# Ledger of designs, part 16: VH-VL binders against Protein phosphatase PHLPP-like protein (phlp-2)

Target 1, 227 residues: Protein phosphatase PHLPP-like protein (phlp-2), of Caenorhabditis elegans (q09564r761to987)
Amino acid sequence: QIGVSGSRGMKNKQCIRQVRVENTFGFIDGGSNSYMSSSICRFMTSYLKENVSMDIRSILLRCHCELGEEGERLGASVMIIRVHEKRLEIASTGTMSAAIARNQKLKMIINGRYEIDDDEYSRIREAHGFVDEENRINGVIGSSRQIGHFSTFPVVLPTHSYRNIQLNEQIEGLIVGNNMIWNMLSIDDLNSTFHNNRSPIVVAKKIQDQLQSYDYGGNSNILVLRR
Short names: E, the ipSAE of ESMFold2; O, the ipSAE of OpenDDE; V2, 0.75 times the mean of E and O plus 0.25 times the DockQ between their complexes.

## First folded at step 10 (VH-VL; framework fv_necitumumab)

Design f1 (from e5 with heavy chain Y102W; at its last look DockQ between E and O 0.03; V2 from the best seeds 0.00; counts 0 for: pae E 12.6 > 2, placed apart)
Fold by ESMFold2, look of step 10:
Parts: structure tokens; C-alpha cells; sequence
Structure f1 (fold): chain C 227 residues (1-227), chain A 122 residues (1-122), chain B 107 residues (1-107)
């Protein structure tokens, strides 16, 4: 079962988009830029319809390569999820995270939050970039791994995180979303919401309700898959 | 563009099973963007949500009706269906099928069928 | 289940007047509220979703407001075609319950 929910915090939702083509889901966060999200949404939709079995990692790289001049200064976070009969695959670049529900516990498996580990900090420094006190790359960019930002190369790279998850009876589902969900809600809160509700639509809606109760001003996009 | 049309018998005897089908035209029921619902309205009364179905077959039902209700989907015919078991006169209503859109500000029943009156008599 | 209460049950007004329709939820539904219009012999028509957003093709005279438990549909200047029954529906938690309706009648 699949539930999708979004936030009304910013009325102009054109800066975040979702795509679904058969068993493949795409989540796109262009930040404050609607061109990036629209362009990637259109490309991904068309490409997936013609290439339904294409490797989702390759699709992410193609989204990067197909950006126009706006990609010099701007970037986007992209996550692609493909649901198979016995497995689930996730490819992500940018600020989106995913957590898997297994044996009554929810655990992060892709971490897209703003925090930079020591190895990534060293890589950025060696590429002649810097990370400010608010974890921004070169003072303005929210992720060191994101499509676009051609002018920063090789500081920001379009490389992705990838997970291939075998579905067995202990796997209960998945929560995916942009950084707002994970910054505003604890993993314990999300775990409680996921396990106290049978319907993925209700889970997604309740997570959205919780975000709105914190009165945050940003957009959010969430996908809940439940077995 | 997209249209929904209910079909089924207008008269059902008490204790029998009411069976309705909604046919989707101008669009695909297999789209992941939509959920498909049944809603009913007894004569002169308000609206009651019965349940929804997703094209994968996943369902949620109103708890007040869950013990008697089954929904199904046939993607090859672009249809979804409702069955209500053991009907009584209280099940007399106009039955609507509706499309539900769950994206970023389209959280409501944006397309409804014309409705079909089902009378449960004697 | 969340109970939706609409008031008044009947609203008698003339064309050109302002209509104010109330919908109250038995618990917090945040902004997850829709409004529908139903004319005699017809299916409901979506007017407002997410408390305040007009559906495609809905005239600007229809306006929704409120959050939490108290919601209002306002019709700024009634047209002859606006005399109908109006339903609110919460969409915070299933079952997605409807209010009992407000009938707008011509005086």
C-alpha cells in the first residue's frame, strides 16, 4: 500500500514535485526554484515512460546531465524509488532521507540531512570549497551531493546514495521525505506514527499534521510504503 | 475529460448483496496519482464515505460498514466495484463513485460519477 | 470518528446577499477540510479543499477559511445558481466524514 502527503506551508508547490510511473516513484525538491523541479519532473516522467527498466542510478545522472544553464547556479535534490516484487531500490542525491521499518523499529538508511561528516568535510576542503557554521557549502548550498551547481564542480557532486533492500516478512515499510520531516520530528515520533496506523495514507497524513503543528514555513513531501 | 459512470441494479431485495461497478473513461485507473472511492447518500440525507481502493487492490473501509463491504478493481476493464452484503432498507441510497487526488493541494474528490439510486425494498 | 457539524441547517437569502456557512469538527482536523456544493438531482461538486483553496473553475465569490475545529465557507454575493446544499468534509483521518449540510434557499 502506498500513501503520499504534502505540506501546505508554502502555497506554491511548484518547487517540489513527485512523479509516479508504474512501480517507480520520483521525489524532486528544487528548493526555492520552480524551474528546477518542473524541468526534472518533465524529463523524469518522459524518460521513465520510455525506459521503465532503466537503472534508477543512471536516471539520476541523466537528470543532472539534462539540466540547462540554470544548473550552473542552482541544484535540486532527487530521490527515485522502485518497488519490485521481492526488493526495493532507492537512489538519492541531495537532502532527502529514507527510513525503513523493520521489527517494530524505524531506522534511517539514507541520510540527506545538512550535517557533513569528517570525510566529506575533508573532500570539500581539498576541492577548495568550505562549509560554514550553518552547514552550507560555500555559504549558500545545502548539500554537497546534489544535481546541478555546475559552477562549483568538484565541490558539489551529483553522486548518489543507493540501497537495494530485500523484502522479507520483517520489513514493514518505508518512510521517505525531504529534510523538513527529519529536522522537525524525531525518529521515535515517526516510528510511533508508522506503527500506530495501518493505512499508509493515514500515516502520511498524520506525519504532515505533526509537521504543521510545529508551524514550519517550508515545503515537505512524504511517501509512506506499508506492507 | 475523465468521467466516472456507475452501473448496477436499481432494486435489490433485503438480505441480498448490492453490487455496483464504476467505469472510468478518459483516463487510466492504473495511475498511481489517484484513489477511487464510493460514497452514498440516503434520500433526503447527507453523504457517507464508504471506502477507497487503489489500483493495486489496497483498500480502506469506513469502520461502520467494514464487516459488510468489499471493493475490487479490474484494471484491464478500467473499472472498480462495490459490494454491500446483507442489505436492509437502511442501505437505500444514491451511490456515487469518485476520484480522489492525493497530491500537494488536490486532497479531495475532484471528479464524481452521476450517481445511481439503489432501492432496497420489502 | 470525527463528527462534523454544520450550521445553520437552512439559510434563507436573496441573490446578491452574502452567505456565511459554518462547519465545526469534534477534534482538530488542522486544514484538512473540503467543501462541496450539491444541486437537486446532481452529484456533489468540489468547491474548496485544504480549507481555503478553490478548486479549478470555482468563481472567486467562494472563499473558505478556518483551521483546527472551526471552518467557514463564504459566498460574497449570491448568484441564482448558488442556491444549493453545501457539505463540508474532514480529511484528517479516515473515515473521511461529511457534515450534515447547509441548504441555501431563495427567500
Amino acid sequence: as target 1 above (227 residues)
Amino acid sequence: QVQLQESGPGLVKPSQTLSLTCTVSGGSISSGDYYWSWIRQPPGKGLEWIGYIYYSGSTEYNPSLKSRVTMSVDTSKNQFSLKVNSVTAADTAVYYCARDYWDYGDYAFDIWGQGTLVTVSS
Amino acid sequence: EIVMTQSPATLSLSPGERATLSCRASQDVYSYLAWYQQKPGQAPRLLIYDASDRATGIPARFSGSGSGTDFTLTISSLEPEDFAVYYCQQRSNWPFTFGGGTKAEIK
Scores: ipSAE 0.005, ipTM 0.476, lowest interface PAE 12.6, mean pLDDT 83
Fold by OpenDDE, look of step 10:
Structure f1 (fold): chain C 227 residues (1-227), chain A 122 residues (1-122), chain B 107 residues (1-107)
Amino acid sequence: as target 1 above (227 residues)
Amino acid sequence: QVQLQESGPGLVKPSQTLSLTCTVSGGSISSGDYYWSWIRQPPGKGLEWIGYIYYSGSTEYNPSLKSRVTMSVDTSKNQFSLKVNSVTAADTAVYYCARDYWDYGDYAFDIWGQGTLVTVSS
Amino acid sequence: EIVMTQSPATLSLSPGERATLSCRASQDVYSYLAWYQQKPGQAPRLLIYDASDRATGIPARFSGSGSGTDFTLTISSLEPEDFAVYYCQQRSNWPFTFGGGTKAEIK
């Protein structure tokens, strides 16, 4: 079962988009750029349709490589999820996060809200980039791990996290969302919402509503998978 | 402490079915944190993962053996079993049962049985 | 399937020496790598999981490093009981596969 919810908030465009091709889901967060998210979305959709068996990690990298000129100054967070009968695969770069529900608890399995550690900081600096007081790369970019941003190479790299999770009957579902969802809502709040509602559609909607209740005016996108 | 012990015939004729049982002691097999696995090692060779079974009965097998392998679990006896059909000399190996510890993406075989040699011979 | 290649096949060292064992994956396995120790006539024993995390009860002289395709098991100072065969295992892609093993033998 699948539930999806998205909101532009007070923005004029939706910069977070979803793709679904068979058992593969894609999340694209273009930050504040709708063109970027749209472009990646179109590419990913087409590419997935033509390459349904390709490793999702490779697909993610392909998204990066196919950006062309639009990727010179623009970038995106991308998460790809492939659901098998007995396995869940996730490849993710950027700021999006995913949590798996198991035994009435949520556990984050992909954390896009990572803190820049000393090694990453050093890497950025060696690449002649910098991190500002708000943890922005070069004062503008939201993450040092994104596709695109070719002009900053090698400051921003499409470094991704990968999870290959064996599914069992104790796994109840999955929540995926952009960074602000996880910043504004606690894991406990999300856990409560997930387990107190049967419909993933309702879960997704309620999460969206909760964001709105906090006067969040930005873009948001939520995917809820339930077994 | 949790212990695993393999049991079954040490000799099987070609074309017959190899059957082994792993008995878990010191803990319940009915734990959601573990995938109960079988691994084999031909004499003087490396290790091959055969497959795993969850306490609920969910299984996954190595594609190389899938057509011939069946696993089962008996929670009442705290056991899980392996069957390999149509065995040949190539199936001669020490067979290990192991507990596969799962930590949401990070896991390994943390507990092993002592292994049991199964020889396929006429 | 992912092919795991271990080198060297045999490592001859003396007690007290540093041992470095290599494991290479045919493709990126990230940090999904485990190391096992096997002594003659015994079952393998888990040493390292997630490429660098020591299993419970494993001495500090054992350490794992690496990511992607190249991994290393290091024994800082070999003890007599450390002479055994060591296997790496990738756990990134099903089926999970083992390396061919490295035999650490006494010189």
Scores: ipSAE 0.025, ipTM 0.631, lowest interface PAE 4.9, mean pLDDT 91
ESMFold2 (binder alone), look of step 10: mean pLDDT 92; pTM 0.937

Design f2 (from e5 with heavy chain Y104W; at its last look DockQ between E and O 0.03; V2 from the best seeds 0.00; counts 0 for: pae E 12.0 > 2, placed apart)
Fold by ESMFold2, look of step 10:
Structure f2 (fold): chain C 227 residues (1-227), chain A 122 residues (1-122), chain B 107 residues (1-107)
Amino acid sequence: as target 1 above (227 residues)
Amino acid sequence: QVQLQESGPGLVKPSQTLSLTCTVSGGSISSGDYYWSWIRQPPGKGLEWIGYIYYSGSTEYNPSLKSRVTMSVDTSKNQFSLKVNSVTAADTAVYYCARDYYDWGDYAFDIWGQGTLVTVSS
Amino acid sequence: EIVMTQSPATLSLSPGERATLSCRASQDVYSYLAWYQQKPGQAPRLLIYDASDRATGIPARFSGSGSGTDFTLTISSLEPEDFAVYYCQQRSNWPFTFGGGTKAEIK
């Protein structure tokens, strides 16, 4: 069962996309650029149709490598999830997070709210980049790890996180979302919404409604998987 | 301006396979924001959702029909199709294709084809 | 599956009157409910989605309300073109089921 919900703000609604090919799901956050998210969406869809068994980590790297001229200055956060009968895989770069529902509680398993620690600051400085007071790289970029941003290499790198999660009877599902969701709602709030509602579509919609009541204008993209 | 047009035989013999195609014009079936559905309505009766297909090929079918139904998509022709196996007189209906526009607050069948009557008889 | 029950089956009214159409779900469907209008010989037309949001181009005389299991479509002042069959549909879980319809006819 798969529920997806987002916010219909006056901006950026076309900049967040999802892909569904057989058992593989993709989430793309192009920031403020709808061309970037649409381009990655089209590429990932066509590539998956032709290469359904390809490793999701390789697919993510191909999304980075196959960006056109827009990839010189623009980038995107990408998460790819593949659901097998007894396990699921997640590969992610950028600012999206995932939390797994297990035994009546949610726990973060991919943290896309990555804060720039001392080592990452040093790496960025050595690569001749800078981080401003609002943690933006070179004044504009919201993550030091995203696809695209070719002109910044090696300041922004497409390095990904990977998880392989065994599906047992204690695992009830998964919540994925871009950083607006995790900035505005606590994991306890998300846990309550997940466990008080049996339909993944309803869970996603209630999360969207909560965000709209707090922050009308944001783009959000939520995936809810329930067993 | 997106339009949907059903096509296929209006008469099908019992026990045969009903095949219908929906052609999308004025827009792309490959858009990631839409699901493409079939709905049927027996003469003088209500509406029954048959299933949907996403342009990637992913499907969901009404459990009551799942054993007899398949759907497919041809993105190069901007079309999606329905097959219903082993038809009987009970499958006589107007068949509609419809766009299911999933966007942040527009979750419903917002565009429908005109419908095509399929009669199952000898 | 979720059963949608519409009442009344037939509503006989004159132009200018207020119409109230009811739709009840057999279990909680939250706000995931749509209303459609179908005129004779035509495909259904989307009126209301998400229980209360008017689709593009739908006149303000149409309004939807309700949540959970009980929903209402209201037509504040019937026009001659509003005499049709109205269907509700739940969209909280598949199969996405329709109600049996309410026929609005001229008294």
Scores: ipSAE 0.006, ipTM 0.516, lowest interface PAE 12.0, mean pLDDT 83
Fold by OpenDDE, look of step 10:
Structure f2 (fold): chain C 227 residues (1-227), chain A 122 residues (1-122), chain B 107 residues (1-107)
Amino acid sequence: as target 1 above (227 residues)
Amino acid sequence: QVQLQESGPGLVKPSQTLSLTCTVSGGSISSGDYYWSWIRQPPGKGLEWIGYIYYSGSTEYNPSLKSRVTMSVDTSKNQFSLKVNSVTAADTAVYYCARDYYDWGDYAFDIWGQGTLVTVSS
Amino acid sequence: EIVMTQSPATLSLSPGERATLSCRASQDVYSYLAWYQQKPGQAPRLLIYDASDRATGIPARFSGSGSGTDFTLTISSLEPEDFAVYYCQQRSNWPFTFGGGTKAEIK
C-alpha cells in the first residue's frame, strides 16, 4: 500500500517531485529550483522505464551524469527506492531521509540531515569550498553530497548512501520525506502517526497536516509504504 | 550453514602487497542481502574495519586505508579478496573476513572467518 | 570518525554476578550499534545488533540497551564461558568504528 502527500506550501513552485516505475520509487529535491527537479524527474522516469532492472545506485549516478549544462550550477538531492519481495534497496544522495517501521517502532535508515564532520569539512576546504554558519556549502548549497553542481567539483559530489534491508514479517512499512519533515517532526511523532493509522494515504496526509500546523510554508513531499 | 575462510600468505615483506582471499561455503556470495567485509586486528589491539564489497563489485573502504586497499569479488568461485599495497609493520594483524547483513535498517557482522595472521617482516 | 569509548577497560567478576559494560560514542549514532564477544584465539562473535536486538543463538542473559551516545551491554548472570573481551561498534557513520574493548575476567 502506498500513500503520497506533497505540498508547495507558500511557494510558487514545486521543487520536490516523485517518480514511480513499477517497484521503483524516486524522490527528487531540487531545493529551490523547480526546473532541476522537473528535469531530473523526466529523465529518471524515462530511464527507469527503459532500464527497470538496473542497479539503483547506477541509476542515481546516471542522473548525475545526464544533467548536462544545467548541472553546472544546479543540483539536487535524489533518493531511489526499490521494493523487492524480500528486500528493500535505497540509494540516496542529499538531504532526504527514510525510516523503516518495525514492531511498532520507527528507525531512520537513511539520514539526509548530514552533519559535516571534520573529515568532510577538510575535504570541502581542500577542494576550495567553504561551509557557512548555516551549514551551507559555499553559502548556497544545501549539501556537499548531491548530484549536479559541476562547477563546484570536487566540493559537491554525488556521494550516496546505500541500504539493502531484508524484509521480514516484522517490517511494517517505510516513510520517506524531505529534510524539513524530519527537522520539524520527531521520530516519535512520526512513529505514532504511522502506527495509529492503517492507511498509508492517511499517514502521509497527517504528516503533511502536522507540518502545516507548525506553520511550515515550504515544499514538502512524503511517501509512505505500508504492508 | 554458511562459513567463511580466509586464505593467503602469513608473511609479507615491507612495501609488498598483502593479498587475502575469503572463501564462502554453504551459501552463495551472489546474494543481494549481504556485504562482504574485511576487518583486521593488530596483535593485542582492537578491531579495525577495512571495508566491504557487494556481490556486484561495489565497494567502500575505510578512509584510513582507501589509498592502499582494493577488494574484489569472484562469484564463480564464491570468493572475495583483499589487497593492501605498500605494507608496513603497522599492517601486521589478524585479518578477518565477515558477512555483513542488514536488519531493521542496521547491519552487523553475523558470520566471521577464523581469521588469518599476516605478519609484515623483512 | 566517530570515537567509541568502552568502560571499564577490565571488569573482574565472579560467575553468577551481573556484568554491566558501557560504550560511549563521540556523537549520536542512534541505535546503529553492535556488540561482539571475542575469546582468545577466536574471531569475534555477534551478540547484539541495533543496540538491543540479540543475534541468533545468543542467550537471553545478554541484553543491550541505549541510544544516541550511551550504550550498555548487560550480562545478567555471568557464566564461565562469558569471560572474554567485548567490543562495541557504531554503524551509523563511515567508517564504522569499534570501541577499545572491555575485558571481562574472572575474579
Scores: ipSAE 0.024, ipTM 0.522, lowest interface PAE 5.6, mean pLDDT 91
ESMFold2 (binder alone), look of step 10: mean pLDDT 91; pTM 0.934

Design f3 (from e5 with light chain W94Y F96W; at its last look DockQ between E and O 0.03; V2 from the best seeds 0.00; counts 0 for: pae O 5.7 > 2, placed apart)
Fold by OpenDDE, look of step 10:
Structure f3 (fold): chain C 227 residues (1-227), chain A 122 residues (1-122), chain B 107 residues (1-107)
Amino acid sequence: as target 1 above (227 residues)
Amino acid sequence: QVQLQESGPGLVKPSQTLSLTCTVSGGSISSGDYYWSWIRQPPGKGLEWIGYIYYSGSTEYNPSLKSRVTMSVDTSKNQFSLKVNSVTAADTAVYYCARDYYDYGDYAFDIWGQGTLVTVSS
Amino acid sequence: EIVMTQSPATLSLSPGERATLSCRASQDVYSYLAWYQQKPGQAPRLLIYDASDRATGIPARFSGSGSGTDFTLTISSLEPEDFAVYYCQQRSNYPWTFGGGTKAEIK
């Protein structure tokens, strides 16, 4: 069962988009650029349809390579999820996060909210980039791990995280969302919302509503998969 | 115990705006567990869900009424309201406010107001 | 929208008899189904949620069953106060929709 909820907030454009092709889900956060998210969404949709069995890690990299001129100054966070009968695959770069529901608890399995450690900081500096006081790369980019931003190479790289999770009876579902969802809502809040509702549609909507209650005026997008 | 009570004019002229308020007592409207809903029932007919509002102001409307419906919430008064614009005779109904919440397995309208009849007539 | 169809439209029975009410959805609504009872001049009252769970204070003679598209409300032994109109409601997809109702009347 699938539940989806999104909001543009106070913005005129939607910069976070979802793709679904059969058992594969795509999540694209273009930051503040709706064109980027739309472009990637379109590409990913077509590519997935034509390459349904391709490794999701490869698909993610392909998204990076196919950005063209748009990718010179723009980038995006991308998460791809493939649901099999007995396993779940996730490939993710950027700032989006995912939590799996297991044994009545949520566990973060992809954490797009990371602090730049000393090694990454050194890497960025060696590449002649910098991190500002808001933890933005070169003062404008949300993550050093994203697709696009070719002009910053090698400051920003499409480094991705990969998960391959065995599904069993203890797995109850999955929550995916952009960074602000996880910044504003605690894992306990999300856990409560997930387990106190049966419909993933309702779960997704409630998460959206709760996010709104914190006066968030930006874009948000939620995907809830429930067994 | 939580109680809901509808209030507003029982008569509205065609093309005017129907306005109703639901007052919640015995509990706070400012809870993440509840969706505050409006349902109507034309005389002798079935039930139609109009929409709901969350305490944060988030709404969901029935597409059949979306263009004419607006809901609002006033947490300070523990009230939520319904407005239906450009009413016609088809909008004549008993209007109910209800609480939608989850209880040990699923969600449903577990608490209803008594309902208030609104007649659209010239 | 999902169309909910209830049958029969009217059910005439005597106190003590078993009542079986049907509700069909135009598409799969899983277990996201509620049953309500409405008496004349009163607001609906929640009976069953999640297809088979009784709401608080609802007598054991009321039971719900079914999943997917076909659902049943059963009253094992009708009491005089049970003669009313019963509505099913799907809660799978917006907009929430109700069935047309089944009127249980005294024979």
Scores: ipSAE 0.019, ipTM 0.617, lowest interface PAE 5.7, mean pLDDT 91
Fold by ESMFold2, look of step 10:
Structure f3 (fold): chain C 227 residues (1-227), chain A 122 residues (1-122), chain B 107 residues (1-107)
Amino acid sequence: as target 1 above (227 residues)
Amino acid sequence: QVQLQESGPGLVKPSQTLSLTCTVSGGSISSGDYYWSWIRQPPGKGLEWIGYIYYSGSTEYNPSLKSRVTMSVDTSKNQFSLKVNSVTAADTAVYYCARDYYDYGDYAFDIWGQGTLVTVSS
Amino acid sequence: EIVMTQSPATLSLSPGERATLSCRASQDVYSYLAWYQQKPGQAPRLLIYDASDRATGIPARFSGSGSGTDFTLTISSLEPEDFAVYYCQQRSNYPWTFGGGTKAEIK
């Protein structure tokens, strides 16, 4: 069971895209760029259909390498999730987070809300980049780790995080979403919504409705997997 | 305090089945917070992970051994067990059981049994 | 399968000296690396998990560092009880594999 919800917010275009091929799910967040998210979505869909069992980390890197001239200045956050019978794989670069529900608690397992720590700040400075007062890379880019941005190399890198999580009987599901969900809603509120509603579609809708009640104006997208 | 204790025959003949049991005391094997593993160490050599079992019976095995290995759990006895079929001298090792705290795959074996030597010899 | 390579095979050091043990992975294991200590006739003991986090009850003289493919266990000032064999283990993907060990011996 999969509940999916998305919203353009105050924008007239969806800059966050999803893909599903068999047991593999992709989440693409192009920030303010709907062309980038649509292009990556098309490539990922096509590549997965030809290579259904390929390592999700290789797929993520291939999405980076296959960006043409678009990838020089533009980038995207990408999360790929593969659901197996006894385990869950997640590969992610950029600003999306995932939380897993187990034993009536929700815990963040991929954190896309990274504050730049001292080591990453030093790395960026040594690469001749800078971080402004608003934590933007070179004044523009919201993450030091995402695909694309070839012209900044080696300031922004396509380095990914990876989880290979055993699925057991206590695992109830997970919530995936872009940064604004996690910035505006507490993990306790999300946990309550997940556990008070049996349908993953209803969970996703209620989270979306909560964002709208707080006048969130950007794109959001929510994936809820249950059981 | 949680403790693990291996038990089983110390001598097994070639081609037979090696059977070991790990008894958990001071805690419950039925906790969803832990996975339970077997690891072996041939005399004077390094460590090899054999597999794990969850209290529900769900397992994962090292591919190098998967065709010959089964694990089981008996929650009523607070025990989990290992069987290795068709043993040879290469299966001679100290066998350890170990607990793995489930923190979504990013922890380690925090409690080990004392180990039991199993010798495969005619 | 991910191969873990430890070096050196043997360290000969005196109490009070600093020990540096290396562990290298054949592919990226991120931070999913553990270190264990094993004394003769005993089971391994967990020292470090997640590359750098000390297990409960492990003295501060033990520290882990590294990420990706290159990892280090450091013992800042060796005590007599620290002379043992040390193993690293990757926990990124199955099968979970161990390094070949580094034996710390009294010089």
Scores: ipSAE 0.538, ipTM 0.833, lowest interface PAE 2.7, mean pLDDT 87
ESMFold2 (binder alone), look of step 10: mean pLDDT 92; pTM 0.945

